VHH binders against S-protein homolog 13 (SPH13). Designs and how they scored, part 5

Target 1, 133 residues: S-protein homolog 13 (SPH13), of Arabidopsis thaliana (Mouse-ear cress) (q5xv33)
Amino acid sequence: GRLELKNEISGVASVRKAKLAVRCWSNEDDLGWNMLKPKQSRIWKFTTMNMWPFQKTEFRCQFRSGFGTTNEDVVTVFSVKDGFRKQCGVGGDECFWVAKRDGFYLRRIVKDGGGDSRKKYVDVLKSKWVWKW

## First folded at step 23 (VHH; from l03 with S103T)

Design o02
Fold by OpenDDE, fold request of step 25:
Structure o02 (fold): chain B 133 residues (1-133), chain A 120 residues (1-120)
Amino acid sequence: as target 1 above (133 residues)
Amino acid sequence: QVQLQESGGGLVQAGGSLRLSCAASGFTFDDYAMGWYRQAPGKEREFVASISWEGSTYYADSVKGRFTISRDNAKNTVYLQMNSLKPEDTAVYYCARLEFDSTDWTYDYWGQGTQVTVSS
């Protein structure tokens, strides 16, 4: 399995506030807490379960930022074998997670049939940052 | 330099009201959650209330319904409106800034405190 995360939290003077903490785990792995600096991207690889013919990995993540946490304490992500990105949405688009100041997003990589080599993205808000005191 | 300065404390009779203010400087106030704590003589410092950068609030059970935390970003000030005060509310009240410390949140700066005394 594979999880790709990008920290795009910006517009804040404090670098500390713009940091993103993430802890991901599966039944097989616990990656512990990691911190992403602003503009930093990271990829986590998880052990894929042998579920022939569809090898997949179910893993969960917790996200924290200077602006709070996601509504759900745990975000469940599914990935496939061979380092593939999360497939989401209609058409099997590849997706990865993006943290912004106003919330946590799932970014879809839209395949452009027009031969343009430029990657196009669609961001879908999955959770505003909330405070769980 | 980060600075927090409390004011508004004083002597009040039971059932009375006070409004505390905390003036903040030296940082981008509107990016931070703020909190109020209090410490009574011979007791440990205890949480009173907190307010996030977007205005969500949280209160200790002992002050729910009586205290209100608010903020004015234009004035870089956080407030604590205290109503229906009780003698057990007597304490030094401290203002604090909540900062993100890589994986969690912590109050990293504190004011000098303001004395609140509630007489029976």
Scores: ipSAE 0.606, ipTM 0.796, lowest interface PAE 0.7, mean pLDDT 87
Fold by OpenDDE, last read:
Structure o02 (fold): chain B 133 residues (1-133), chain A 120 residues (1-120)
Amino acid sequence: as target 1 above (133 residues)
Amino acid sequence: QVQLQESGGGLVQAGGSLRLSCAASGFTFDDYAMGWYRQAPGKEREFVASISWEGSTYYADSVKGRFTISRDNAKNTVYLQMNSLKPEDTAVYYCARLEFDSTDWTYDYWGQGTQVTVSS
């Protein structure tokens, strides 16, 4: 399995406000608490269950920013076959998590058929930050 | 030097009101979220309320609807308006600064506290 997260919290006067804490865990793995600095990207690799008939791994993640937390734990299921792409949609698009000042997003990479090397993306809001500190 | 100084505590009758103040110094106040905690005799310190940089607020269930946290950045002060006080609200009230440590958000500095006593 693979988790990718980018911290794009910006426009704040202090760097501390843009820090992001994240913890993800499954039945088999606990990735522990990790901090992403502003503009930092991180990829975690983890073991995906591959025992017939179970070839899926469910991860729960908590995201904690200076603006609050996600309204609930973010759950994602990884399969041996599709990995994280299954979470991106039926088209098998590339996607990853993005934290912004106003919330937590899933970013989908959109492929244009025009041969442009510039990657376009669409951000889908998954959760506003909820102040619970 | 970071300093937090609470004031406004005292003795009040049940149903009464108090307004606590916390004067902050030694740091850029508007860069920090602030919170209030309380500790009753023989009990653990418990969360009361918090206010973010942007003014977002969060309250313990036990004080929701009765207490209001606010801040005045120009005065480097955070307030706790306490209405409809109950004997169960009797405690030492502490002001605290929220900071990010190596892994999470946590309160790192505390005032000396102010005593609030609510009589029945």
Scores: ipSAE 0.760, ipTM 0.901, lowest interface PAE 0.6, mean pLDDT 90
Fold by OpenDDE, look of step 24:
Structure o02 (fold): chain B 133 residues (1-133), chain A 120 residues (1-120)
Amino acid sequence: as target 1 above (133 residues)
Amino acid sequence: QVQLQESGGGLVQAGGSLRLSCAASGFTFDDYAMGWYRQAPGKEREFVASISWEGSTYYADSVKGRFTISRDNAKNTVYLQMNSLKPEDTAVYYCARLEFDSTDWTYDYWGQGTQVTVSS
């Protein structure tokens, strides 16, 4: 499994407010709390456990910002590429998560007809921040 | 130096009201979220309410509908309006500052507390 996350929280007076805490875990593994600074990107790779006939380890992630947490306390991350692709939308386009000031987004990478030279992003709001501190 | 000072506690009858204040100094108040906690004798400290730097609020289930947290950035003060007080609300009330440590958000500074006693 793979989780790619970018912190795009901006427009705040203090950099502190733009920090993002992330923790991902499964039944077998806990990746602990990690911090992403503003504009920082990070990729988490998850160990895939072979559970025949299903080769998938399910990870859950919690995101905590200065504006609150996601509405859903946990985001499910699928270890199988196809499972993640389903979240990216029809066609299996590449996508990654983006934290913004107003919420947590899934960003789809749309390639235009001109090839890989131009990337277009489509952001879909998945959760507004909920204050629960 | 960061300082938090609570005031407004006292003795009140059940059903009564109190308004607590927490005066903050030593930091940019409007950049921080603030919270209230309480600790009753023989019990652990428990969350009461919090307010973000933008004014979003969050309450413990036990105080929802009765307590209101607010802030005045011009006065560097956070308030806790407590209505319909119950004997089980008896505790020392603490205000705290929410900060980000190395990995997560946590309350890092606390006041000395103010005693609230609710008689039956």
Scores: ipSAE 0.768, ipTM 0.901, lowest interface PAE 0.6, mean pLDDT 89
Fold by ESMFold2, look of step 23:
Structure o02 (fold): chain B 133 residues (1-133), chain A 120 residues (1-120)
Amino acid sequence: as target 1 above (133 residues)
Amino acid sequence: QVQLQESGGGLVQAGGSLRLSCAASGFTFDDYAMGWYRQAPGKEREFVASISWEGSTYYADSVKGRFTISRDNAKNTVYLQMNSLKPEDTAVYYCARLEFDSTDWTYDYWGQGTQVTVSS
């Protein structure tokens, strides 16, 4: 499996306003806060193909942007549950999330054959930014 | 170089209103979020309200519905309109600049404060 978080925040006066801070963890491991610059991605690769029924693979994240955070403090960005994986697109083993100026989106890959981010996708709004500072 | 100057404090009867102003200089005002904190005698400084560079607002629960933060970028000024004031609102009110540093939002510059006293 594959999880990608991309910062596509744009249309701002300066690049400092387009920063995205992300803190993600899987099960017991906390990866800490990291900053994504505009157009930068963070990618995690892991094996879930042959082990997913017996492996609780779940990635959860917190976000901070120049425009706020997500409605819910903690967002599940990958889960082995069948309802979640199917929402990520064809194949369901790769999930792609995008931060934009107006909010946080799930980028669903819709190209037949398992998807390539350079091909075809639709963006589904998951949360507008909420100012909480 | 960065300066924040509060004004508009004073003595007011419970139920009354005050409007605080914070004049900012020494930085590009439009690029920063701004906020208000207050400190009552014998208590720690507490959050009151904040406003992002694009005008989104956030309030402490104790002031929601009574206080309104706003900004005028042409005048480099942030305001706090305080309505339905209570004796519990008595405090020194501080204007602060909010910076998104590294991976977190923090307040990096503070004004000198203006006293608000609400009498019963």
Scores: ipSAE 0.634, ipTM 0.838, lowest interface PAE 1.1, mean pLDDT 86
Fold by ESMFold2, last read:
Structure o02 (fold): chain B 133 residues (1-133), chain A 120 residues (1-120)
Amino acid sequence: as target 1 above (133 residues)
Amino acid sequence: QVQLQESGGGLVQAGGSLRLSCAASGFTFDDYAMGWYRQAPGKEREFVASISWEGSTYYADSVKGRFTISRDNAKNTVYLQMNSLKPEDTAVYYCARLEFDSTDWTYDYWGQGTQVTVSS
């Protein structure tokens, strides 16, 4: 599977305000807090396991931006559970999240129905930034 | 050099109002979040209110509905309007600058403080 978090914060008077700090972990890995500059991504690639009695793959993150944090302190950004997987689009094995000036979004791949070989996407708001500092 | 100067403290009766000011200099004020903390004798310094560079506000539960933080970027000044004051609000009030650096929000500069005393 594949998880991408991208910083797309833009349209600010100072680039300094466009920083995004993320801390993500799974049962196996916790890489601590990292800063993403505008247009940077953090990508995880992993083998998904969904067999009894083994632990299912799940990634959770915390966020800090120049405009605040997410409503929930901890956001699930990838899970092999069926209800979550379908939210990420075709196949459900790759999830793409973007931070924007006004909040944190899930980027979902959708079909356009035409003969276009490119996939199109929509951004679905997960949380506005909330000032809590 | 960063400088934060609080003013507007004093003696006030319970139920009264007071407005604190914090004049800032030595930095680009519009780029920073600002906050107010207070410290009563024998107690730890505690959060009161903060305001982001775009004007979003956050308050301690103990002051919600009574205190209002605001900023005037043209004057490089942060205000704390304090209404319905209680004796428990008696403290030295500190203005602070809040910076998002590296991966966390931190308070990197503090004022000298202004005394607020609320009598019964």
Scores: ipSAE 0.610, ipTM 0.835, lowest interface PAE 1.2, mean pLDDT 86
Fold by OpenDDE, fold request of step 25:
Structure o02 (fold): chain B 133 residues (1-133), chain A 120 residues (1-120)
Amino acid sequence: as target 1 above (133 residues)
Amino acid sequence: QVQLQESGGGLVQAGGSLRLSCAASGFTFDDYAMGWYRQAPGKEREFVASISWEGSTYYADSVKGRFTISRDNAKNTVYLQMNSLKPEDTAVYYCARLEFDSTDWTYDYWGQGTQVTVSS
């Protein structure tokens, strides 16, 4: 399995405000709290052997930023073999999580319709930040 | 050094109002979110209200509609307007600064507190 998160929170005077804390867990694993600075990315990789014999795993994630938290835990199910990034559930596109100033997004990597085989990004808002500190 | 000083506490009858102030010094006030906590006798310290650096607010369910948190960055002060006070609001009220530590967001500095007593 594979979980990927990018911190793209920007436009703030203090780096502190743009920090992102994340914790993901399943019934089998707790990834603990991790911090991402602005522009940082984190990838959690899981081998098939580590999650055997289950072919799919459900993870719950909490995201905490200087602008608040997601309105609820973010739940994702991914294949142990293919990872989350390749399983968006939308047209077979690759996906990963992105934190921005105005909210938390799922970013899809899609090919442009022009036949140039270049990748473009489509961001889908998953949650606005909710202030509840 | 970071300093937080609460004031405005006192004795008030049920249904009355108080306005607490917290004067901050020793740090860039407008870069930080602030919060209020309270601790009643024999109870654990509990969250009351918070205000972000942008002015977003959050309240405990027990005080929603009655308490209002605000801030004045020019005065480095955070306020707690308490209306419709109840005896159960009796506690020492603390001002706190929200910061990000090595792993998560947490309140890292606290004032000495101000006593609020609400009589029935």
Scores: ipSAE 0.760, ipTM 0.898, lowest interface PAE 0.6, mean pLDDT 90
Fold by OpenDDE, look of step 23:
Structure o02 (fold): chain B 133 residues (1-133), chain A 120 residues (1-120)
Amino acid sequence: as target 1 above (133 residues)
Amino acid sequence: QVQLQESGGGLVQAGGSLRLSCAASGFTFDDYAMGWYRQAPGKEREFVASISWEGSTYYADSVKGRFTISRDNAKNTVYLQMNSLKPEDTAVYYCARLEFDSTDWTYDYWGQGTQVTVSS
């Protein structure tokens, strides 16, 4: 499996406020605590549960930022062996997680059928930050 | 150097009120979230309240509805208004600064504390 996260928390006076801590775990793996600096992206590889014909793994993730934590402190992530990103879109669209100032998003990459190599993104809010420090 | 100094503690009767202050120096106050903790004799230090750099607040269940945390950035001070005090609130109250360490958010600097005693 594959998990990708990008920290896009911006517009803050201090880099400290934009730091992101993340921990994801499944029944099989614990990815531990990881810190992402502003603008940093990280990819985690993990063991995917073999549930033929559906090879998927469910992860629980906790995200902690200077603005608070995700709602209920946990986000569920589903991944498949062929690529976590493929679960996010119809027709094989790719996606990854994005942290912003106002919350945590799932970003879907939409390929423009037009010859324009420009990647279009659709961001879906998954959780607002809640102050619980 | 980072300094936190609590004040405003004292003896009060049950049902009374106190207002604690924490004066901060040695860092950019506006960039930090602040918190209050307390420690009663023979007990572990426990969370009381916190306030973000944006003014968002969070409270322990035991003090929710009775205590109010606030801050004045112009004075580099965080406050704890304590109303409807109970004997169970008797403790040394500490002010603390929230910071991000290598892996997570944690309170890294603490004041010396101020004693709050609530008599029955």
Scores: ipSAE 0.758, ipTM 0.897, lowest interface PAE 0.6, mean pLDDT 90

